# VH-VL binders against Lysosomal-trafficking regulator (mv): the designs that were tried, part 25

Target 1, 99 residues: Lysosomal-trafficking regulator (mv), of Drosophila melanogaster (Fruit fly) (q9w060r2686to2784)
Amino acid sequence: SLNSQILYNFAAKFLPVDGEIEGEIIITDLKLYFLATYRCRYFNVNCDIANITEIWLKRYQHQETAFEILLDTNKSLFFSLQNADDWKIMREVFCDKIV
Key: E = the ipSAE of ESMFold2; O = the ipSAE of OpenDDE; V2 = 0.75 times the mean of E and O plus 0.25 times the DockQ between their complexes.

## First folded at step 18 (VH-VL; framework fv_nivolumab)

Design m7 (from m1 with heavy chain F52W N57G; at its last look DockQ between E and O 0.68; V2 from the best seeds 0.00; counts 0 for: pae E 8.3 > 2)
Fold by OpenDDE, look of step 18:
Structure m7 (fold): chain C 99 residues (1-99), chain A 121 residues (1-121), chain B 107 residues (1-107)
Amino acid sequence: as target 1 above (99 residues)
Amino acid sequence: QVQLVESGGGVVQPGRSLRLDCKASGFTFDDYAMHWVRQAPGKGLEWVAVIWYDGSGPTYADSVQGRFTISRDNSKNTLFLQMNSLRAEDTAVYYCAKGYRYGLSGYFDYWGQGTLVTVSS
Amino acid sequence: EIVLTQSPATLSLSPGERATLSCRASQSVSSYLAWYQQKPGQAPRLLIYYASNRATGIPARFSGSGSGTDFTLTISSLEPEDFAVYYCQQRYRWPLTFGQGTKVEIK
């Protein structure tokens, strides 16, 4: 649930192993959410920001607007941002976790 | 077709409370974030609050934070706005607005006709 | 909050003419900008979202352009039913904010 104050929202694709899902990333003071543009198994993906151990900047479809979030559970979330300005904001917000 | 019908508006004195209702139909209500947007007489639009599709985690404009409560009853397809400690500057037509798409917030593709709230001594 | 400033305040035109409305943001909103139309006594109607995408059922004469801080709504040829107030709105940062509106009136 989105029960914290929203700070940022980005148009994005969630990139699970079995495809790509269009949606938006919502960043609050405590959590990162991905909400898909339609109901699906990935409709609501989220993590606590405190549980993010590393963020790897990646390329997707020949664009350097993707990133992978590594969690303390050794699970990861792979995203691609659709806007370069959002990419800049993302890197600023999570600068201390980017490797 | 999508239909949103607000009710509960009226004239109240400052400091009093009022609850607005919005009855939704024509779409799967519990799939969408719902918003309240208000418009003072002869003025522009001001976003007031949002409640997410699962009925949790509301967000408010600073101007109403701590005074207004947005809620919903998905079993009744109804959106609510509990307005406490009303002020003269809260005078406006209050619209309920449907979030544009699943998972997306911040765009409003359908609006109700609005209900007028007048706060006056 | 992000402040949206629309210009002109009033645009007086005749049917058939081209209307150009501007919306400027106090800071970049990327492409997260919408346009709404509001006729007297009616609720707003979504015209454009994501700066340039027409909402369902919106005539082709309406188009949106721009990114960052400067956006434009264009009505290629005004129809009588297009005379109304138009609002821009950003969803890049919370709280959501609207411009003060541009009134398109008949000359």
Scores: ipSAE 0.137, ipTM 0.820, lowest interface PAE 3.7, mean pLDDT 92
Fold by ESMFold2, look of step 18:
Structure m7 (fold): chain C 99 residues (1-99), chain A 121 residues (1-121), chain B 107 residues (1-107)
Amino acid sequence: as target 1 above (99 residues)
Amino acid sequence: QVQLVESGGGVVQPGRSLRLDCKASGFTFDDYAMHWVRQAPGKGLEWVAVIWYDGSGPTYADSVQGRFTISRDNSKNTLFLQMNSLRAEDTAVYYCAKGYRYGLSGYFDYWGQGTLVTVSS
Amino acid sequence: EIVLTQSPATLSLSPGERATLSCRASQSVSSYLAWYQQKPGQAPRLLIYYASNRATGIPARFSGSGSGTDFTLTISSLEPEDFAVYYCQQRYRWPLTFGQGTKVEIK
């Protein structure tokens, strides 16, 4: 179901309100995906990059490794990256959306 | 037992085309990203291409971009590499490789034994 | 693309000795670094992923360490079956790239 060339893959956690789900963020030229590490293929968090209105930098577990992504539907997605270098790259990729 | 068996290698002239097949067994093929990796005689390893589990997201090394096409048929547990406009520097053993676990697709836990492609006049 | 440089090119050691193999990246790859073993006439075998995690079935004598640009594979006590070529590989950036290899041979 990925419909574009993959540009980046980063180990990440998806952070719903009361949980943590391990997986990876995949960034293509058009979309951001999160794919969970387990076989539950219907668990798929994604958005069109064009629909991202704002990104807020956040701390998670005492480190500046997280993003809250706001969509044009007023929904938000919260992720934590496993490595600080990946966090820097995500900031650079989406610099025009960072608040 | 995971098995990957490449076929379709041979000797071809520069500028010609060749298709490689990789038949997979012993695992759920459509759960994993699949890769091609090559090794020129006496040289190191070079990653060539990846395709995601559902056939989406094909990505290539710069050296083959525009000339090679990776594809898969999940109903036949088969990975393909279409190699067009072959050059002498494409001479290598070509391995198909399985990604390590879902979500860790850039590490290769199982490899075939490879098929030799020789491009010479 | 990210260049991985392995050193030394060749290690000549005896069984029971400790082997230390280095891999240096041209830019940070964070911890997205794997190690493979390849014996003559065989396909590579995954040893280590994510810099330090042993793949399934890999003996404890193999260990990986490092992050950023400098990585090490250590074989604590060489067994006869460990004499092979070892490659590092990054998956931090596309295209994926391998080091040029370190041959570990019997002295």
Scores: ipSAE 0.013, ipTM 0.678, lowest interface PAE 8.3, mean pLDDT 85
ESMFold2 (binder alone), look of step 18: mean pLDDT 93; pTM 0.946

Design m8 (from m1 with heavy chain Y53W N57G, light chain S28E S31K; at its last look DockQ between E and O 0.07; V2 from the best seeds 0.00; counts 0 for: pae O 8.7 > 2, placed apart)
Fold by OpenDDE, look of step 18:
Structure m8 (fold): chain C 99 residues (1-99), chain A 121 residues (1-121), chain B 107 residues (1-107)
Amino acid sequence: as target 1 above (99 residues)
Amino acid sequence: QVQLVESGGGVVQPGRSLRLDCKASGFTFDDYAMHWVRQAPGKGLEWVAVIFWDGSGPTYADSVQGRFTISRDNSKNTLFLQMNSLRAEDTAVYYCAKGYRYGLSGYFDYWGQGTLVTVSS
Amino acid sequence: EIVLTQSPATLSLSPGERATLSCRASQEVSKYLAWYQQKPGQAPRLLIYYASNRATGIPARFSGSGSGTDFTLTISSLEPEDFAVYYCQQRYRWPLTFGQGTKVEIK
């Protein structure tokens, strides 16, 4: 349920321990969502941007296009972006949270 | 260590109701989806239901939809399966199973030893 | 629902031999496929997840491969404790489904 204005849309993979899920990251003024390219009811990936405590830039498959979002709940979300331009935008948008 | 202990199984007549409990320990129960999987005597495994951690609606197999209700009490680290309108084909060992990781379901990394439910006239 | 068909139904082998178990999906499941081991009177145990990842504590002699619709579980050298029933399971679509199992028995 998107109740805020969409600001960014990034092609991405969600990288749980048990595999990869292709989809897109949707960033609104308040929240971050992940939507799989196929209908997936196995998990819901959404968080308030305000609850993001840190973002760690990561390497995935020998490319520096991944990042890990740390939440105030001590949970984390690992993503990999498919486009270099989106990677740049992501770093700009969350620059204050990148460590 | 992760432990799952089922209880509540027994012999019931068709049309009756039964509630199964599963007591969880050794992990942060609130963070994981929990499942019920059953196995008829001498048969294979059949997924029954899942309940998520975030309050979203549960999902059921078609064979039990409308008759079974999965629920959880996080304060007690307990998973439940309310089984109504039981049929002979519901006869099985019922396992509670832990979802593999928080935010995901679909793999079962820990299982209870199961509780037998026998539906017969 | 996605139907998983395992073959063979029964595999008779001796300790030390290589076991190859097949699981075929009725439709695409990507790599969202797991393998479980079940011994008589026991609950199933997760062996492989995401087609080829060994679960914690699983010996290296167990390996999974495949993607799409065809998957394989391989036991490089059977140990006496490996004789059991093995199930594949998909998590690509609801409802979650299992194969009917392959029994690995002593020849």
Scores: ipSAE 0.012, ipTM 0.712, lowest interface PAE 8.7, mean pLDDT 89
Fold by ESMFold2, look of step 18:
Structure m8 (fold): chain C 99 residues (1-99), chain A 121 residues (1-121), chain B 107 residues (1-107)
Amino acid sequence: as target 1 above (99 residues)
Amino acid sequence: QVQLVESGGGVVQPGRSLRLDCKASGFTFDDYAMHWVRQAPGKGLEWVAVIFWDGSGPTYADSVQGRFTISRDNSKNTLFLQMNSLRAEDTAVYYCAKGYRYGLSGYFDYWGQGTLVTVSS
Amino acid sequence: EIVLTQSPATLSLSPGERATLSCRASQEVSKYLAWYQQKPGQAPRLLIYYASNRATGIPARFSGSGSGTDFTLTISSLEPEDFAVYYCQQRYRWPLTFGQGTKVEIK
């Protein structure tokens, strides 16, 4: 709805199979968005939070800074966060979905 | 060239309502988040609200939450601010501001010249 | 909310001098900080985004630095048109917030 308030924003990289896209994650009470810092195929990736079935904590470049979001369509989105405090906040925000 | 023109300001009594408009030109309006930022006379800048390019994600400063409503009409390249239950502390110049795109939406690269809202008894 | 504290409140300098403006955040904002210039009777103008990137059309004499909580705007050699009020602004957390401003004035 038009009442979806922005709650968090995190500096992040989107990690498609063949790439690394710099940008940010924006979380509202209803949706998760990724906005790339430059126009590309993945400029505006988003999903409804209600459609997220699982979140898997992952390592990226040997650091525990990444997570994979599994959607109810069986598609997934893979991100890494650039700030350790944001990583902790992300885990708290989505604790009910983390496997 | 990018142009943002605010209108609808004026003098109004406390408790009343006012609607501000911002007409945009010179860029693809529906590619950008739009913001309202205000500045009380002789004071600093205060962010008020944002709305995303497609009309989603309206978000407000605590000082105006529940009283102000941001909206947009992309077919008319127009941003709106409906201000209800106005208070003396809402007195300010109200600026329409364009966000940067590509993950930079919270930086304001173009501003209108502002419209003055005065709330006084 | 994140409070940005700018110092000094006023800088009195002459053209050709170097200006150094400070902005301190009450908590970590990474590099999500911008600087704006506002001349009397005018709307603000974006100078610097992402702590150190100059916006389009901004002269090279303006530079930004810092990360985390401490940020600096430097004007290497003041021109007559640079006497104005300068604001820092964070976009790390909502709500977006501005510092209270630093006035750079002639003398």
Scores: ipSAE 0.041, ipTM 0.717, lowest interface PAE 7.0, mean pLDDT 86
ESMFold2 (binder alone), look of step 18: mean pLDDT 93; pTM 0.948

## First folded at step 19 (VH-VL; framework fv_nivolumab)

Design n1 (at its last look DockQ between E and O 0.42; V2 from the best seeds 0.00; counts 0 for: pae E 5.4 > 2)
Fold by ESMFold2, look of step 19:
Structure n1 (fold): chain C 99 residues (1-99), chain A 119 residues (1-119), chain B 107 residues (1-107)
Amino acid sequence: as target 1 above (99 residues)
Amino acid sequence: QVQLVESGGGVVQPGRSLRLDCKASGFTFDDYWMHWVRQAPGKGLEWVAVISYDGSNPTYADSVQGRFTISRDNSKNTLFLQMNSLRAEDTAVYYCAKGYYKGSYFDYWGQGTLVTVSS
Amino acid sequence: EIVLTQSPATLSLSPGERATLSCRASQSVSSYLAWYQQKPGQAPRLLIYYASNRATGIPARFSGSGSGTDFTLTISSLEPEDFAVYYCQQRYRWPLTFGQGTKVEIK
């Protein structure tokens, strides 16, 4: 959609299977974006929120600040948030998708 | 060499419209969120609008919401600002700005284009 | 929205002197703060991002510090080209906001 707005931003790490990429999650009313802090293969990762089927709360480095997003294609995206207030907001925003 | 070149500024009467263009070169345009930032003569900087790298998520300052439209054409490396219902308080130099680090720090700015709204 | 208040409004200094510029946020912005330099008739130039990291090509005499609500830009020994207006900018929460500026002028 050409008429969307930014609702939230979270300092975050993107956690591909063999890495840890520092960046930011930006949530609009239609999409979730991850913007990496450096140019890499994962520089501009995104998904449509409507395509998110489940969110699984996870622990990362012994803290309950991570979550895994499962898409309708069975692809998943794994993130860790760096701010406890952002973690609370994420749970509220996506409460209907959290398993 | 990163370059941002704004055009389309001028003197217009209140209530009229202008479109600003920003042509980008020297970087992969569709990797970056792009912004408009303005500065009234003798005043500070005011963020105006942003658009996501894919063009799908425009967001505006309250002062311009409903009157301005940000858009981009990634095939032409061009950012646009359509300004409708212009007011005297919109008088400013308008800068095109490229995001660095998370798309919200502005590492490169254009030279600016002056928009003057007066009778 | 987050208001950034810069102080002082004007610093009048001579080349070789140390400049200390302050930026205070109305609420925590963590370390998501940048500093820009702007000379008359020119676009702003990014100096510092993430509170303390120098942008590419910025001389070592520029340093940033702080976190939360209180931030400082220091110019250790002013050179003639450093007389300009300096702005802080936060990107912790939307909308993005700038401070009102500190002018560093030649005494």
Scores: ipSAE 0.171, ipTM 0.767, lowest interface PAE 5.4, mean pLDDT 87
Fold by OpenDDE, look of step 19:
Structure n1 (fold): chain C 99 residues (1-99), chain A 119 residues (1-119), chain B 107 residues (1-107)
Amino acid sequence: as target 1 above (99 residues)
Amino acid sequence: QVQLVESGGGVVQPGRSLRLDCKASGFTFDDYWMHWVRQAPGKGLEWVAVISYDGSNPTYADSVQGRFTISRDNSKNTLFLQMNSLRAEDTAVYYCAKGYYKGSYFDYWGQGTLVTVSS
Amino acid sequence: EIVLTQSPATLSLSPGERATLSCRASQSVSSYLAWYQQKPGQAPRLLIYYASNRATGIPARFSGSGSGTDFTLTISSLEPEDFAVYYCQQRYRWPLTFGQGTKVEIK
């Protein structure tokens, strides 16, 4: 499907309440995925971009590369990007959702 | 020992279809993204397609988008490339390649199978 | 797509000499760049990933450097088996793309 084509990938950490998971954010036309590095293929972070209501830029461990995705279900996902360039690009891609 | 063995190549006329298979062994197949990469005779490497762990999110090069379909059967450790509406410029050795570190580098390659599209 | 341009097209050297291969990206790829070696009649072999990480089993004479748009593969002292074609590849943005290759041939 054309809607399943990968558009962007960002080296990232998923930041659940109980720790951090190294992996990669994958962005398609419709979806945002997080793939963990260490044989946790689907740490079940799979959301429709359309269901993202807001993105809040946050600080993590004194780094300005973290952000929180708010979903229409009132759930949130917290990430930190490893590359400053990717963080800039992420902000551009989701500029309409940045609060 | 990691092995990738392509099959299904041959000579076909323009407009026809061909399916390539890649049998994988020596590693946990469904833990990795799999790719097809092709090389026209005497030319460089061209990435063709990728498929994720569970067969979702197939992604293609523009040159094959709409004509080729990448898929996998994890129960058989096999990767597929369905090639439709073949063109002369699709003539190439087709390699299946194992993804490395989230599937975007290629640490293992098959020996390739030759696809020749000619009238 | 991100275009990778390799230079030179052909590099003629003798065994024992230092080889320096360049790969330039049309836009920044951060460090998401790999190098491959391909010998005649063989499939490519991964040499370097993440710009500077040597793949398993790759001799120490191979090294990668660079970030952003400019990358270099260095072979400190060419061995007879090193004469081949070398390709760079980026995974920063989809679609994945390769350089057009540099042929390292014996002088």
Scores: ipSAE 0.276, ipTM 0.846, lowest interface PAE 2.3, mean pLDDT 91
ESMFold2 (binder alone), look of step 19: mean pLDDT 93; pTM 0.943

Design n2 (from n1 with heavy chain K102R; at its last look DockQ between E and O 0.54; V2 from the best seeds 0.00; counts 0 for: pae E 3.5 > 2)
Fold by OpenDDE, look of step 19:
Structure n2 (fold): chain C 99 residues (1-99), chain A 119 residues (1-119), chain B 107 residues (1-107)
Amino acid sequence: as target 1 above (99 residues)
Amino acid sequence: QVQLVESGGGVVQPGRSLRLDCKASGFTFDDYWMHWVRQAPGKGLEWVAVISYDGSNPTYADSVQGRFTISRDNSKNTLFLQMNSLRAEDTAVYYCAKGYYRGSYFDYWGQGTLVTVSS
Amino acid sequence: EIVLTQSPATLSLSPGERATLSCRASQSVSSYLAWYQQKPGQAPRLLIYYASNRATGIPARFSGSGSGTDFTLTISSLEPEDFAVYYCQQRYRWPLTFGQGTKVEIK
């Protein structure tokens, strides 16, 4: 399926309440995934892009490239990007959702 | 010791189909992204397709999109490439390549299997 | 897609000489650039990843440098076994792409 193909990938950290996980964000036509870098296939974060209601930039004291994804379920996911260039690209890709 | 062994190559006429297999050993197969990379005779390397560790998110080069299907059977440590509607320009040695962790560098390669598409 | 252009196409050198290979990207790939070595009749071998990290088992005479759009693979002193074709590859954006290769041949 074309909908499952990767469009973007960003080096990133997932920022759960109890720490941080190094990995990458994978963006497809329909989905946003986070995959841990090192042999951690049992940990994954995924959401439908359509269910993303808002994205808040630099809302918390993490890194300059930190952002929060708000879902229609009222749940949120926190990330930080490793590269400033990816941060710029991410803002362009999700410009309609950035608050 | 990491080992990747391709099979299924051969001579086929244009428009026909062929399936390549890649048997992996020496590492935890289902922890890694797997790729196909091809090389036409006397030419450079061309990335063909990738599949994630759980068999999801198959992604293809434009040159093979809609014709090739990458898949895997983790219970058999095997990677597949189903090639349909083959063209002369698909003639190449096809390598299966292991992803570096979940990244997209290739730290291990098979020896390749030759696919020749000729009328 | 991101186009990687390698130069020179062919590099003729003698054993013991320094080899400098270039890879230029059509747009920034940050540091997501790898180098591979391929000898005749063999599969490629990963040399460098993340622009400057040597893969396991790669001799110290191989080094990678650069970021953004301009990258360099350096072989400080060529050994007879180093004469081969070298490819750069980016993983910054999909689809993954390779350079067209640089052949390092014996003078």
Scores: ipSAE 0.439, ipTM 0.876, lowest interface PAE 1.5, mean pLDDT 92
Fold by ESMFold2, look of step 19:
Structure n2 (fold): chain C 99 residues (1-99), chain A 119 residues (1-119), chain B 107 residues (1-107)
Amino acid sequence: as target 1 above (99 residues)
Amino acid sequence: QVQLVESGGGVVQPGRSLRLDCKASGFTFDDYWMHWVRQAPGKGLEWVAVISYDGSNPTYADSVQGRFTISRDNSKNTLFLQMNSLRAEDTAVYYCAKGYYRGSYFDYWGQGTLVTVSS
Amino acid sequence: EIVLTQSPATLSLSPGERATLSCRASQSVSSYLAWYQQKPGQAPRLLIYYASNRATGIPARFSGSGSGTDFTLTISSLEPEDFAVYYCQQRYRWPLTFGQGTKVEIK
């Protein structure tokens, strides 16, 4: 239909080079949003799913619960999920983009 | 203090339209995803719709998809619900709700506005 | 759609007693579950989020527990103002859904 549909919410940390930001990821059929818990430099982060070229599974704090999203612009977004079930679902949802 | 004030409820015949408004104050409105939740008389709570902080992502319950339109005007701190092709089963108190922190759980609710759809 | 089933439908107790309310999900919702209190003629009030965290201003007698499919709201010692309807709500998957409610009433 004309409107986007929300598919998933994940508790997550956004991991820019200079920080670790608590928040949540919301995935729709068209976009990925990161919503930081508290106002900061990275308060509202989002991208179109169509612009995601690759996803790389990563370790964070010695756990395989993280992933890096590479965009068409050669920029990337790095996240760690707070829940093992969410990490498994992320892998299933984005299996065609995972390297 | 956070306030959410709904208006626009009333009695209408099936097939007619209503628009609900929710005026928000006491927080930075365009930081938060906003929701409509309804409760039929004597029944439980039903989520109706949500809209992203920038207005670009509206999402609906199946029961209202194609008939209702959620929107927002961030310059006026106002959330809207345009309700078309109303049915008897749409009869409910409609609540405007703010997501907890950013949009996950509902920490502030309006007092609701009653919509009655009857012939 | 994730169905939340609350039990019992009605819980008849006296002030000072312990109330235990159950919420079961049709599939795992991890810990993405909230509890709300609603009194007649009022909007719901958030009590618990993330299964076990008390919302701002909620007294310590309210506690939540559980994960996956089985969740519990406990009111350790009922006060007169606690007699109300309680709803659970999940945000694990869309659409957001609520349980049908448990009425806690005076015996």
Scores: ipSAE 0.329, ipTM 0.808, lowest interface PAE 3.5, mean pLDDT 88
ESMFold2 (binder alone), look of step 19: mean pLDDT 93; pTM 0.952

Design n4 (from n2 with light chain Y50D; at its last look DockQ between E and O 0.25; V2 from the best seeds 0.00; counts 0 for: pae E 3.9 > 2)
Fold by ESMFold2, look of step 19:
Structure n4 (fold): chain C 99 residues (1-99), chain A 119 residues (1-119), chain B 107 residues (1-107)
Amino acid sequence: as target 1 above (99 residues)
Amino acid sequence: QVQLVESGGGVVQPGRSLRLDCKASGFTFDDYWMHWVRQAPGKGLEWVAVISYDGSNPTYADSVQGRFTISRDNSKNTLFLQMNSLRAEDTAVYYCAKGYYRGSYFDYWGQGTLVTVSS
Amino acid sequence: EIVLTQSPATLSLSPGERATLSCRASQSVSSYLAWYQQKPGQAPRLLIYDASNRATGIPARFSGSGSGTDFTLTISSLEPEDFAVYYCQQRYRWPLTFGQGTKVEIK
């Protein structure tokens, strides 16, 4: 388990209620991480993929490029992807969780 | 200021093992993903491995997958590379490198340690 | 994986001249490209990140531009200390990859 491999990375914005943080999403076989481009309070944004219960497709800036990840704790993470190809990959990777 | 110091390089025969250490100082080691990057003599740079800030998620280049193990001890501010089943093509200077605040580019590098694999 | 091809392989110029180094990616890397300088006997040093942003402490004579597949590092007026090998590196997709390098040598 300690030998996880990075499978994908997506240029992304993390969208907390009152902000927009540039960075990237890294997906391993076990976890999803968000790495902010710059040091900020969103320092430890990650989750185990097994704990993702639902993914809701969302619009951001009138584009269907965002998604909300619902965790088994009922907390959520909201992201917008910056590349259309990454959007297609995200939907394929998580097709079983998309509502 | 930020310092990264590699050690453990040397001359070994093919099929043998070495362990490299990288001692870090001047930053909060536990905040950063850490990398190994190598450079064969007279050649360019090749990314080798990365490990997450907590040590839970190692990832490797295909050329070393299954032979090398990256790890870290955050209590000692030390990054490790265990290199097993060494081949002549692994001959290189090995650098440890710090990602720019969890990013995937390298703002600080050590001075490197030479590994030579020959019989 | 994404291959980065740098040109020219060697650039022979005099101090004071303008240097232009190219990096071409085998597929789009958006703007996720960095440039490094490596002087003989030293570790690489980050110059430019995300195509055009100078890293801390890098002189203004270094600038980067480009997006997608075609990127340029420009040194507006070469200093003797700029004799080195320069590498581009993408962070768009894993594995992280470097170009093969451009050697800038003093004529």
Scores: ipSAE 0.294, ipTM 0.797, lowest interface PAE 3.9, mean pLDDT 88
Fold by OpenDDE, look of step 19:
Structure n4 (fold): chain C 99 residues (1-99), chain A 119 residues (1-119), chain B 107 residues (1-107)
Amino acid sequence: as target 1 above (99 residues)
Amino acid sequence: QVQLVESGGGVVQPGRSLRLDCKASGFTFDDYWMHWVRQAPGKGLEWVAVISYDGSNPTYADSVQGRFTISRDNSKNTLFLQMNSLRAEDTAVYYCAKGYYRGSYFDYWGQGTLVTVSS
Amino acid sequence: EIVLTQSPATLSLSPGERATLSCRASQSVSSYLAWYQQKPGQAPRLLIYDASNRATGIPARFSGSGSGTDFTLTISSLEPEDFAVYYCQQRYRWPLTFGQGTKVEIK
């Protein structure tokens, strides 16, 4: 899509209920994607940024590096960022949605 | 040893199409984002396009958006750039570059292939 | 897009001298800046990434510094092989962009 140009990408882990998946978060004009980098390269999670109602800053493994995206469907996605700088950028980009 | 070899460059008239290939070796190709970067004669470097390791999320510079298509065949360790509706200002040496640091920098480059768009 | 402006356009120096190259961003790029070297007829080579990290195989005489909008590449003592064009590049925001380059030439 012409409206799917990448704006940011972050090294991250997706944290489903049954474990963790290493990959990267990709932010476009309209969507947030997660792409796995190992073992399951085609595993992806995506959501429309417009459907994000809240972002909760979370702790993961005793570190303040994670966040949970709450969608308008009441579903949520849980991520952890690997780099402190990316964490700062993420907070700036989504500052209006952070609770 | 990492090696990137571009091919497909040549002389073409405005409005025509051209496809560039980049053959990669010496590293796990499908682990990395790949880029095209171009350099007009006597000018600086211009980022053109990127594609993620799995072939998803192609992203382009505004100057080529809608005209160029970046793709890859991981089974052949090959990166492609389909260039349509070529313009004189597309004249440049085209480099394929290996992504570094989550595809944000370029740690290895090919020697480039020259594309000349001229009437 | 983020515009990177390099200065000076040309830097004329002799071997053994110190070279200081500047790169200014139109907005903050944090530390997400790289430097490349390009010799005539060759492809660019990565020198520095994340503002101050030297890439593998890069001599110690090359160093990078800066954050936000102002960055510097320093060559402590120029070697004959260091005369080339140098480009900065940001990865803070897509599209990725380069500076227009600084030519380091022999005086």
Scores: ipSAE 0.349, ipTM 0.859, lowest interface PAE 1.4, mean pLDDT 92
ESMFold2 (binder alone), look of step 19: mean pLDDT 94; pTM 0.953

